# Ledger of designs, part 17: VHH binders against q9xw16

Target 1, 132 residues: q9xw16
Amino acid sequence: MSGWNAYIDTMTAAAPSIKRCAIVGAADGSVWARTEADNVFKASEEELKTFVALFNDVTQVPAKGADIEGVHYVVPRTEESLIFGKKENTGFFAVKTKSAVLIAVYEGPNEVAAQVRKAVESMQTYLNNAGY

## First folded at step 17 (VHH)

Design zf38
Fold by ESMFold2, look of step 18:
Parts: C-alpha cells; sequence; structure tokens
Structure zf38 (fold): chain B 132 residues (1-132), chain A 119 residues (1-119)
C-alpha cells in the first residue's frame, strides 16, 4: 500500500544499521511494504507465511531457530510479540502488532542491534495504537 | 570488571554425566539473562541454552533438549549446566555468557571449559 512505504522509511531513518526491512500481514505473511532498490528485502511469500506463524507460540522458536531471506538464524530466547535472531555479525528483529509483523535485518555489534530494537519497537507501539 | 569463570569440564564416556559451573562477578548477576554456548572442534559457536534473570524461563537448542538442564543460583552468582546422556558430538569448549544490551545475544564471555566425550 502507498502509505506503508513511509513506515519503512521511518524505521530505516531511526536505525541506519537496518539493512533491509518489511511490514507483512500477521495472518498470512503478505508483504505490505519492504525496502527496495539497493536493499531489497528478498524473503519469499512461502518463507514469510512460515515465519509469521512462529508468533502463534514464540516459546517454541528457540529449539530450531528461524529463517528469513533464506538465512538461518539462531534464536536463543523470545519475548511476547518479539522474535529476534543472530547469524554471525548479522541479525533480525521481528515484532508482532495487532495486524502485522515488522521485520528488520541489520548488521553490527550488540549496541547497534539495541538501536534497531528501539526503532522496531517504537513502530510496533505506534501501529498498535493506530489499530494495526 | 566483568568476570565469568567456567569449571567442571573433563573427559567422560558416552552416556555419562557432567555438571558445569560458571562463577560470575563484576555485575548484578540477577539482572542478566545467561547463556551456555559451545564450540566443537572445527566448528563455529553453537548456542546451547538460555536462562532468564530470575531463572523462571529456560530455552534449549533441539540438539540438547531433554538431556541438558540450565539453572542458576542468584544468591551465589553462579550459573550451571547439568549434562546427561552425553554423546561424542557434545565434545566442545563450553562458554558461559551474559547479555547486557537486551538484544538476545551475549556481550560478556568466559574463557570456556573443555568437555570431551569419548570411549
Amino acid sequence: as target 1 above (132 residues)
Amino acid sequence: QVQLVESGGGMVQPGGSLRLSCAASGFTFDDYWMYWVRRAPGKGPEWVSTISSSGSRTYYADSVKGRFTISRDNAKNTLYLQMNSLKPEDTALYYCAAEEHDVGWPDYWGQGTQVTVSS
């Protein structure tokens, strides 16, 4: 949708270490918006469908981890509405809102990752308050 | 200065048991999520287990679930890993680690303790 691209811009501006991100439907993984051009978020529709289903019980995710963009991440713990994973110097944060899942892929050390978490959770709060 | 010191490693036969300990100092232990991570010969780091700051939540990699138990004693600033039904593939250097930045991965690491499982 035309308005959802602005939220992508807001997240990437808030945390420049975000390399790629997307907003997808929580029920089916359909892409509402994503980074494009030089930083295409390239997860397939089938992968996203599988990924958003992980939010049905986040406590089961650590046993096997998660896949995004064909990359396998270890997920050592989760929180209510948050799945986050690591692969070497890269990682992702994914948060669930009422209607959507926000996914951000980043590169950098843990203090950089902390800024990504803050940006994604700020957007999560905004969308939840707006009814999404 | 943050310090994490692992102990309890050694050589054990397949099917055996071993208990690792990690003594922590230099930070408020009961505020931190804690981790065990291992590195097998010729392989990169492999996450093993995670425990919440209170000890109320634990998570395990599928490869160790049902055989390993993570626990902590916050009064003694000590993290534990009980390892049962050990297999040769559990042979590794086992690291105790602590998370500071709230990002689901550790910031502080110990020196590791060697576990060797062989006949």
Scores: ipSAE 0.826, ipTM 0.917, lowest interface PAE 0.6, mean pLDDT 93

## First folded at step 19 (VHH)

Design wg1
Fold by ESMFold2, look of step 20:
Structure wg1 (fold): chain B 132 residues (1-132), chain A 120 residues (1-120)
Amino acid sequence: as target 1 above (132 residues)
Amino acid sequence: EVQLVESGGGLVQPGGSLTLSCAASGFTFDTYAMAWYRQAPGKKRELVAGVGSGDDTVYMDSVKGRFTISRDNAKNSVYLQMNSLRAEDTAVYYCAAPKEAPEGYGFDYWGQGTLVTVSS
């Protein structure tokens, strides 16, 4: 979708530790925008459909973890509109807006993760306020 | 107050085994994933293994097949079975838990750690 690529740029600029990210439809995981080229966000259509469906009951997610780009992450806990996971020195933050899910995959320790969470939640707030 | 108390560390020969234990208290243990981290001298802390609130697990690549994380919700405990130990596994091992919502960024609480030394 046109215009969504700018939001990808905004998030990656706000938190340089973000290695890849995407904006996908909350209902079906369809990709609205993603990092491309050397930083291609590579998740299958089926993986994204499964991933966004986790937001239908976030309380079940810590029991089973989450898969993104063929990588399995342990999910420490969730919030109503937030799922995050860890694998070795990498992780992800995913937040749900009214219409979308924002996914950011990063590398680094908890101090770096705080910047990533801030970046995606700031965008979540912006999109929600804009009606998305 | 969240408390995480590790035990079971010690000196072991290369190729040997150890079992680490973590007693957890001060939070709703059954709803959270738990993890083991380690930190070698002069290195950054790294996630070794995680166990979901159910039976889900994740491992760092270098320990997969050698280490097994498990939990016992009746005892509020997490375990790390370490087999085929190598000198590179020498580190202080920490049990870890997430902060309660809405805070936190991963596994944010640590215990005091238990030292594992792999040396002849």
Scores: ipSAE 0.749, ipTM 0.898, lowest interface PAE 1.0, mean pLDDT 91
Fold by OpenDDE, look of step 19:
Structure wg1 (fold): chain B 132 residues (1-132), chain A 120 residues (1-120)
Amino acid sequence: as target 1 above (132 residues)
Amino acid sequence: EVQLVESGGGLVQPGGSLTLSCAASGFTFDTYAMAWYRQAPGKKRELVAGVGSGDDTVYMDSVKGRFTISRDNAKNSVYLQMNSLRAEDTAVYYCAAPKEAPEGYGFDYWGQGTLVTVSS
């Protein structure tokens, strides 16, 4: 989809610790945009379908964790439109908009997570206001 | 007030075993994942193991097969069984819990830590 790549660029620019990210359809996990080249977001369609479905009941996610790109993450807690996970020095933030899920995978010490969350939530707000 | 109290650390020889315990209070323990972190001198604090509110577990690659994280919700406790300890496992180990919504971006609460020293 045209224009969605720009949002990927915006998020990655806002948080340098983001290694890969994607914008996918909230309904089916279809990829609208993703990081490419050296930082290809590699989640499969089946995996993304399963992942976005987690937002149907986020209360259960901390019990089971979440998988992205074949990597399993522990999920400390969740919010209605927010799922985040940790593994070693990596993690992810995923936020749900009206029609999309934004996923950012990051690498670094714990402190970098704050900036990643801010970047993703800022985009969430922007897209929601835009009707997406 | 959230409180995390670690125990079980100490001096152990290479190949030895230790069990760390963490007593948690001040939040809804059974709804959150818990974790153990460690910090060696001159290094950043790193996630060693995490356990979901269920039995889901995540481990650092270097500790897989040697460390086991578990929890007892009835006791509001989380444990780290450490076997086949190596010198590189020497660190202060921290029990970690997330802050409740809307704050937090991971495991944000930490205990005082317990020192694990692996040395011959």
Scores: ipSAE 0.917, ipTM 0.957, lowest interface PAE 0.5, mean pLDDT 95

Design wg12
Fold by ESMFold2, look of step 19:
Structure wg12 (fold): chain B 132 residues (1-132), chain A 119 residues (1-119)
Amino acid sequence: as target 1 above (132 residues)
Amino acid sequence: EVQLVESGGGLVQPGGSLTLSCAASGFTFDTYAMAWYRQAPGKKRELVAGVGTGDDTVYMDSVKGRFTISRDNAKNSVYLQMNSLRAEDTAVYYCAAPRPDEGYGFDYWGQGTLVTVSS
């Protein structure tokens, strides 16, 4: 689990607007790594299980939105392995790999959000190529 | 070409009401969420409200209970009903849509419509 923490550090370093971040199992939402201490990613096991299940049919997500850490987000659109949402001046990006879902919660406008998406999708590509 | 055209802005007294409208064209409207943003003088653009492809909604905290976002998919239109208006609601209001093939939020917006709340 501690080895997975390096990937959390890589994403947060690549996009400083990421406030909280996690890597969770795609099948069950179990936490493999997350931001800790004063920036703890605090979604419950039940919330994460519900969240990762959204990837079973991403086309339904814009109709109902998504919840992370007890916050409800509007989801503008989706892609096969990508869900992202907006709430006021915050948002999230989530991508699915073979085995995991990467979740990044950020603060800032759309221009800052582009950096977050790039960081998360770069890690998605890396993990997929590594077999995860 | 994606086109978003806002209307309905104007001058109103504190406590008054306005309805903003946005006509959208150039994309498959009913498959995307839509939003209203605003920008006050000297401030950054902020997300006021969003509506999903169904009836799901999100609001900034300061407008909850006063503003209502809605959509009419048959007319490719989105609306913002603004009640109990306050001076701090003075801003240019923009309709917004996501880019269908890339992007990271609500990335298209129109020219805006001005709302002024003053005595």
Scores: ipSAE 0.703, ipTM 0.880, lowest interface PAE 1.1, mean pLDDT 91
Fold by OpenDDE, look of step 19:
Structure wg12 (fold): chain B 132 residues (1-132), chain A 119 residues (1-119)
Amino acid sequence: as target 1 above (132 residues)
Amino acid sequence: EVQLVESGGGLVQPGGSLTLSCAASGFTFDTYAMAWYRQAPGKKRELVAGVGTGDDTVYMDSVKGRFTISRDNAKNSVYLQMNSLRAEDTAVYYCAAPRPDEGYGFDYWGQGTLVTVSS
């Protein structure tokens, strides 16, 4: 699925604070594309399977937080297709499309999160419109 | 209107302890995670600790084992127990809550309470 790498590039270009990024299957957490090289997205298959399942009931996520790449995040709140978390000066945004979950892990001061969310949600909209 | 009111800050010697309290109002407290942030002079505001709607907690690495965040939903309050305080813990500490329908983290802040650790 080399075509999905382009979407990774699009998100990371739109938000420089994104350190790692992945597009995974919403049903099973299978990795379709991810950042590589010095910024390899390192979540395990089992972890991603668990993570994407959080979208089955997002209302419970703030009670338990979320784990990505072995890092635990507190989840302030959730939306139907949006889970975001915070730890120190890092965080993540995860959005669900029809068939995928987009995950972006970012680092920086609090204000950089706005751009990260925008980048991920823009991709979400694009993929939804494309039928994915 | 959302309101977060911190208390408990003050001057303490290195190795000392403080307990910060935050009284929250204006939103459904028990449905959101809460957090404490701090901002030292010349530095960016940073997440010190977060507590989920359950017992889930997250800490800065530098405060692990020393700080404990907790909440009391019956009192709409969140607390930060700070032990073994260090000079580098000196900062204004802010209680933080998420915005219900927008935002990207903990976007509501209290007025802050100053914690000064000095000999």
Scores: ipSAE 0.911, ipTM 0.954, lowest interface PAE 0.5, mean pLDDT 96

Design wg19
Fold by OpenDDE, look of step 19:
Structure wg19 (fold): chain B 132 residues (1-132), chain A 119 residues (1-119)
Amino acid sequence: as target 1 above (132 residues)
Amino acid sequence: EVQLVESGGGLVQPGGSLTLSCAASGFTFDTYAMAWYRQAPGKKRELVAGVGSGDDTVYMDSVKGRFTISRDNAKNSVYLQMNSLRAEDTAVYYCAAPKESEGYGFDYWGQGTLVTVSS
């Protein structure tokens, strides 16, 4: 495992509702690390390129939604470095660091979302402090 | 204060139709996505449909082709047209909006409106 895989493990351990997650380059959507095995994060290169570009203007995202792994999500609202979406009993949280975007896809009732957000934001803070 | 008021629920036979309405106030309606949730007896509340601020839509798979979510920003309202209703659609339906800050999804809820599909 690369060093980035350890951060994947940290997020998934912190929030059991996370089914898949990835760390990608903020500039181009290149995958630095992702969940694998039974929980492979399957977003395509082109999709991730489009996704990370959403952070260039998050104000427009609620109007259009967001796609991850071929799944379309409605985006209730956004913050400067945070995009989250919902579909059925699933959702995602995506946070932007200085150089990366962390994406976590989760399953469960609304109550699990808080823990997922906390996990990705905690990692966001850590990576930002580390210069990433 | 955020307020969401649902209406339109009732008793219908299988195959029937209903239109739910939600009047929203207390926040900048046209900047946020809105949603309809439902909760059947003994089950968890689930997202039925969502509509983005720009008419983007998301549906639960079981309601695709039968339900249509829409919004009217001029009236600060969101609607759920339900066609071909089934017994399993019986539930309390809730209009939902996101919190402006520190939210995790759709965190504001109305009082709900009961939809009963029965012969």
Scores: ipSAE 0.910, ipTM 0.954, lowest interface PAE 0.4, mean pLDDT 95
Fold by ESMFold2, look of step 19:
Structure wg19 (fold): chain B 132 residues (1-132), chain A 119 residues (1-119)
Amino acid sequence: as target 1 above (132 residues)
Amino acid sequence: EVQLVESGGGLVQPGGSLTLSCAASGFTFDTYAMAWYRQAPGKKRELVAGVGSGDDTVYMDSVKGRFTISRDNAKNSVYLQMNSLRAEDTAVYYCAAPKESEGYGFDYWGQGTLVTVSS
């Protein structure tokens, strides 16, 4: 539907435990779309630039963790195009496409986390196939 | 085979201290974060503290300042120093690790060690 916002809606509908999410540029962390209103994704420009740069060497991320929306997460492990983190009852999944990073912040246990990961990876595949 | 073996639990009075230990084996310990979870009777398991593969840490808010997580990569071990214990800290405590492939967080845990804080 409308621009990049339709992809936000697709991910949040696929995994209702997603509380906030965003699509940001992989090169610079610029926000292409995000959840708004009562579920505003609030990450600073500097934080997002730092965050997307983590994908330049994902093997370093479990040692130092990651920050999103001013929250520090422990990162259990990574994959080439995947970073995920945990803090108390919340977590995030982030995946990289050719041009973007998809970030989803959720609440809930590992069973919920599986749904969130599936939602973001499905969108990752779609955007990669579309050239993004 | 992945093994996580917790120890150090017991009965303590409020205000007391305990040190929990976790011996890990069967995976590449020094590249992954580790965590302690706890589960009180009839309640959901909750992440208490996590330690990155280096020295990075996170804590649940109610234990920050009282608990300290640490690791010793040479011994493949994780520790939880618990000070100023309260009745609400009573739970089975689990050491947790991610799967080396697949998974969605901290997906392995041991049998747990019981901590009881009561008079």
Scores: ipSAE 0.727, ipTM 0.890, lowest interface PAE 1.1, mean pLDDT 91

Design wg2
Fold by OpenDDE, look of step 20:
Structure wg2 (fold): chain B 132 residues (1-132), chain A 120 residues (1-120)
Amino acid sequence: as target 1 above (132 residues)
Amino acid sequence: EVQLVESGGGLVQPGGSLTLSCAASGFTFDIYAMAWYRQAPGKKRELVAGVGSGDDTVYMDSVKGRFTISRDNAKNSVYLQMNSLRAEDTAVYYCAAPKEPPEGYGFDYWGQGTLVTVSS
């Protein structure tokens, strides 16, 4: 088990509504860690490569949405290092660190999203401070 | 101040059609996605449809093929064309917009809602 799995556990513990999450390389979408077993994060390498590239120009993302695990999400808005999307009672938050993208897919009522954002942004801050 | 004002709701028979409109103001409309939510009695509010700042669309499965979300950036408006309405579509429908940075976790602003009642 990679040390990165600990960060997956930290995020999922911080926000129970997170169903799946992954830590991937910001440059190429390579998977560093992901939820496994019953909550396996299923995005392909090709999909993740495309996804992380969205951070190259986040201003375009709301126009076209984003795909994760074969699911298409509408993206309300973006920030320089933050992309989030919605679909039905699900959504995702993706934050970019110096070298990684953290992706969390969640399920629940609208209110749970706030906790998910906090979880991924907390990890973002931690990793950034750690040089990642 | 962000304002979202819905209109177009009403009573309609099953199989009927309605068009909901939302007039938005108080934020940069054309760079954000917009959405329609609905809340039926005793149920949680749910995302019905979303439209990106472009022509990207997302629908809940139960309304695919029946509902169409669209927008008119020149009018700062979002629409929801609802066809083949069913009793289970009965709900208060809300127009939704995201908060501008740095806050927000999705669609954070809501209109007052417009009631759609589908009943024979």
Scores: ipSAE 0.916, ipTM 0.957, lowest interface PAE 0.5, mean pLDDT 96
Fold by ESMFold2, look of step 19:
Structure wg2 (fold): chain B 132 residues (1-132), chain A 120 residues (1-120)
Amino acid sequence: as target 1 above (132 residues)
Amino acid sequence: EVQLVESGGGLVQPGGSLTLSCAASGFTFDIYAMAWYRQAPGKKRELVAGVGSGDDTVYMDSVKGRFTISRDNAKNSVYLQMNSLRAEDTAVYYCAAPKEPPEGYGFDYWGQGTLVTVSS
């Protein structure tokens, strides 16, 4: 629960459909915390460096999609601090704070996406207000 | 007003082909990804294929190699070429688009759908 791992637990509790998630550094993709064990978030540091760089120009992302954990997602659209993607019955939401990117990967029915978005945006607000 | 109008569905024998079309209007079509979903009897709606605002594509595993999604930005249109059709492809097919910011969670607008029936 100490350190950054508690925030992982908070997000997964808020949206139980989250299968895996992580908090990574916005500048370099370094992993600050992630789901572990049988739910390990399996993105490499090289993949995460590429992923967080998408936030440098979110308007280009719908043209090329996004990769996370070796899975390619179509990105329907973006917002300044929000990228989300779809692949079959799975998806992800990623939000950027001042210092970090929060990533959540989920499976489930249509309303699941709303729960996941709310969970990551609530944490985004919290971390921004805390100076991160 | 956003409008998505599907066409091209029909009855076809196993192994046959169909081309679905979607005419889109009421939004800036060429900056968003577009998708085809389907819903078979007794099943949930599922994402069949997506096409990015550029040349990026994504397919569900069971249709990869048989279906091709494409778009024509000059005509504000999205297409789904379906080859080697199987009985399991029987469904209503929906064209889908995202809502403009800040609303939405994925592909949030759907058309009325076009029925594809694959049977002997």
Scores: ipSAE 0.744, ipTM 0.898, lowest interface PAE 1.0, mean pLDDT 91

Design wg20
Fold by OpenDDE, look of step 19:
Structure wg20 (fold): chain B 132 residues (1-132), chain A 119 residues (1-119)
Amino acid sequence: as target 1 above (132 residues)
Amino acid sequence: EVQLVESGGGLVQPGGSLTLSCAASGFTFDTYAMAWYRQAPGKKRELVAGVGSGDDTVYMDSVKGRFTISRDNAKNSVYLQMNSLRAEDTAVYYCAAPKEAEGYGFDYWGQGTLVTVSS
């Protein structure tokens, strides 16, 4: 496995409510690393291609929502490099780096979201500083 | 200051219908998604339905086909039409909006409106 798997492990360790996560190419949605085994991140190539393209204009995302792993999420709001969504007791955080998009799908009450965001944004900062 | 004011709750029999309304103010309403949450006694607050800044919608599985969330941007309002109500739908229903800064989801809440489904 690639060294990117270590970053997956880092994010999942930092936020136990994360059920699945992935690191994908910002340009094309190609999967660089993802959770596996019992927590396989299952987004398709086509879906990820569409998802990462959302970062080209995040202002429109709240109007349309976002799909991850065949699940549709409502998107409360967005930031320049941040998209997050909600469905029932689940949600996701996605952050964009220079060359990647980090996606974390979590489960739990709204209160767990803070830790998830912190985990992905910490990784975002690390990767940006590393040139990725 | 963000303000969310719910109305429309009440007592209904199983199979009945209610329409909840939420009047929102204090933020740019039409740029954000809105949501309805509910909290039953002894249970955690849960997302019932969400509506995007457009007409995109998301529902809890247990309410699909029965509940409809909608919005009227001209009135800065969001609605929840609840049909075929069940006893398990009994809860305080909350209108929710995202916090503009440092938010993690829907972080603003109204005072709530009680919905009681009982024979």
Scores: ipSAE 0.911, ipTM 0.955, lowest interface PAE 0.5, mean pLDDT 95
Fold by ESMFold2, look of step 19:
Structure wg20 (fold): chain B 132 residues (1-132), chain A 119 residues (1-119)
Amino acid sequence: as target 1 above (132 residues)
Amino acid sequence: EVQLVESGGGLVQPGGSLTLSCAASGFTFDTYAMAWYRQAPGKKRELVAGVGSGDDTVYMDSVKGRFTISRDNAKNSVYLQMNSLRAEDTAVYYCAAPKEAEGYGFDYWGQGTLVTVSS
């Protein structure tokens, strides 16, 4: 199991409502690690490249929404290194580190989403402190 | 103080139409997405439709093609046009907004407006 896969496991253990998760390169969306097997995170190279580019100007994202795994999400608001979206009973949180974007897709209401946000932001902090 | 006030609910027959309105105040309306949620008694609240700060939209699958969300930034208002109504659309409908600095989605809700679809 690669060392990056351990970080996927850490996030999914911290927030069991995460259904799929990935760590991708901030410059090009290349997949460093993702959930596999029964819960494969399946986004195309083109979709991930477009998605990580949203962090180049997060202020534009609430106007146009975001796409992940072929699903379009409304983005309520953003922060400098945070994009999150909602669709029906699902959502995602994505945070940017120095060199990566962490993406977690979950199911559940806002109360469940709090653990998901905490899990990805904790990993964001860890990776930033490690130079990533 | 954030305020969201819904109106336009009522009793309507299957196949009918209603327009819901939401007047918003107390926050920077035009920079955030807005949403309509609904909740039937004993069920969880579900996101029906969202509209981006511009004109981007998202719909739950069962209402797509029947419902249209829109916004008027000059009036700080959000609308939900509901056509081809079905019994399953019976619920209290809530206008929703995100918190400006924190939160996890759409975190403010109004008191709601009741829509009843009955023959």
Scores: ipSAE 0.713, ipTM 0.884, lowest interface PAE 1.1, mean pLDDT 91

Design wg24
Fold by OpenDDE, look of step 19:
Structure wg24 (fold): chain B 132 residues (1-132), chain A 120 residues (1-120)
Amino acid sequence: as target 1 above (132 residues)
Amino acid sequence: EVQLVESGGGLVQPGGSLTLSCAASGFTFDTYAMAWYRQAPGKKRELVAGVGSGGDTVYMDSVKGRFTISRDNAKNSVYLQMNSLRAEDTAVYYCAAPKEPPEGYGFDYWGQGTLVTVSS
């Protein structure tokens, strides 16, 4: 799973506004890779299990929001493999691949969100093509 | 066409209260979360409060306990009750909604805004 750290680095390099990032198993929320050190991704196992389960029915997520790292986000809308949320000047993007969920938590003005989405969706495409 | 029309802004003294309203049209209102943003002179637009389609709420820390966001799906409206207003709350307040898929990265539609001025 150490190879997954490279994908974390790729996403964070592509979008400097990303503060924390994780790649987790879509089935159970197990952490495959995450940002560490000063930017450690802190979501608990239980929280991630609940979070990845949101992708089973994304239509309900805007009604309830989403929690990441103990923080509650309002979710404007969703797509089949995409959940994003906002809080103050922060937000997250989460995309689902065949076997993983990529989560990126970002901070900054509204405009930085576009770059974050692009970064995680690019990785999503790459991993899907790779069979993950 | 998506339309968001704010109202309720005005001049108020510190400690006063205002209620902002937003009438939304042009999209399926009850399926999306809505939000209020504000932009003070010389500052970036910032998310003040958000309300999910089911009523969950999110606030910026500086307004917690003072502001309340709510919605009425029957009226396609979202509201912002602002109590204990402070000078630093002075800003143009915007009602916000997301774009429909596949576009968007947050709350992407904005109303024309309503000015809130808190001054003694």
Scores: ipSAE 0.923, ipTM 0.962, lowest interface PAE 0.4, mean pLDDT 96
Fold by ESMFold2, look of step 19:
Structure wg24 (fold): chain B 132 residues (1-132), chain A 120 residues (1-120)
Amino acid sequence: as target 1 above (132 residues)
Amino acid sequence: EVQLVESGGGLVQPGGSLTLSCAASGFTFDTYAMAWYRQAPGKKRELVAGVGSGGDTVYMDSVKGRFTISRDNAKNSVYLQMNSLRAEDTAVYYCAAPKEPPEGYGFDYWGQGTLVTVSS
């Protein structure tokens, strides 16, 4: 919704290398907000439902990787509330809050990944503190 | 202490093959994904291939169908079979591993590398 779009803007401003991102419901993958127009976050409802369910057992994810927007990523390792993946010159970071999963897809050199992680984890902390 | 030791690089003619090996130690090898990166002179490091702990694979587009990444968890080893080599594959190849939680951004450890030169 319109309120959630502000959080999209905050993350993309904090890490300009984020090409697409979304905030989705942690229980069902429903899209609360996403980048739109020329940078539409294109994941299907089915893909997002499957993706957020990965957080139910993150220990299984490095064995099989993860799919976002029809792209398959290798997942180096996980944390209870963090999944990230790599494919060529692109990657993603996904973090879980109380109610949501924040997903950011980026392109660029290795240093870019640090900026993206900081941006999504800062928002994760903010939303958790706000009760989301 | 994490250690990654690459071997198997060398000089090969275009169209030839090489197998790279990586011996890994000092971390939870069998639960994490592993990767091969490469860096040509004057260029940034790029991810060539990754292999999940269960054998899942990802490749950069230009090597798909020519390179095969694999792992042997009993030996804590990762391999890159490189076939149909081209001049543009010339680079130093690095084995890569993630840092243990909570640190890291991807594949954060790499070794000294092994040089692959593809030339007539």
Scores: ipSAE 0.713, ipTM 0.887, lowest interface PAE 1.1, mean pLDDT 91

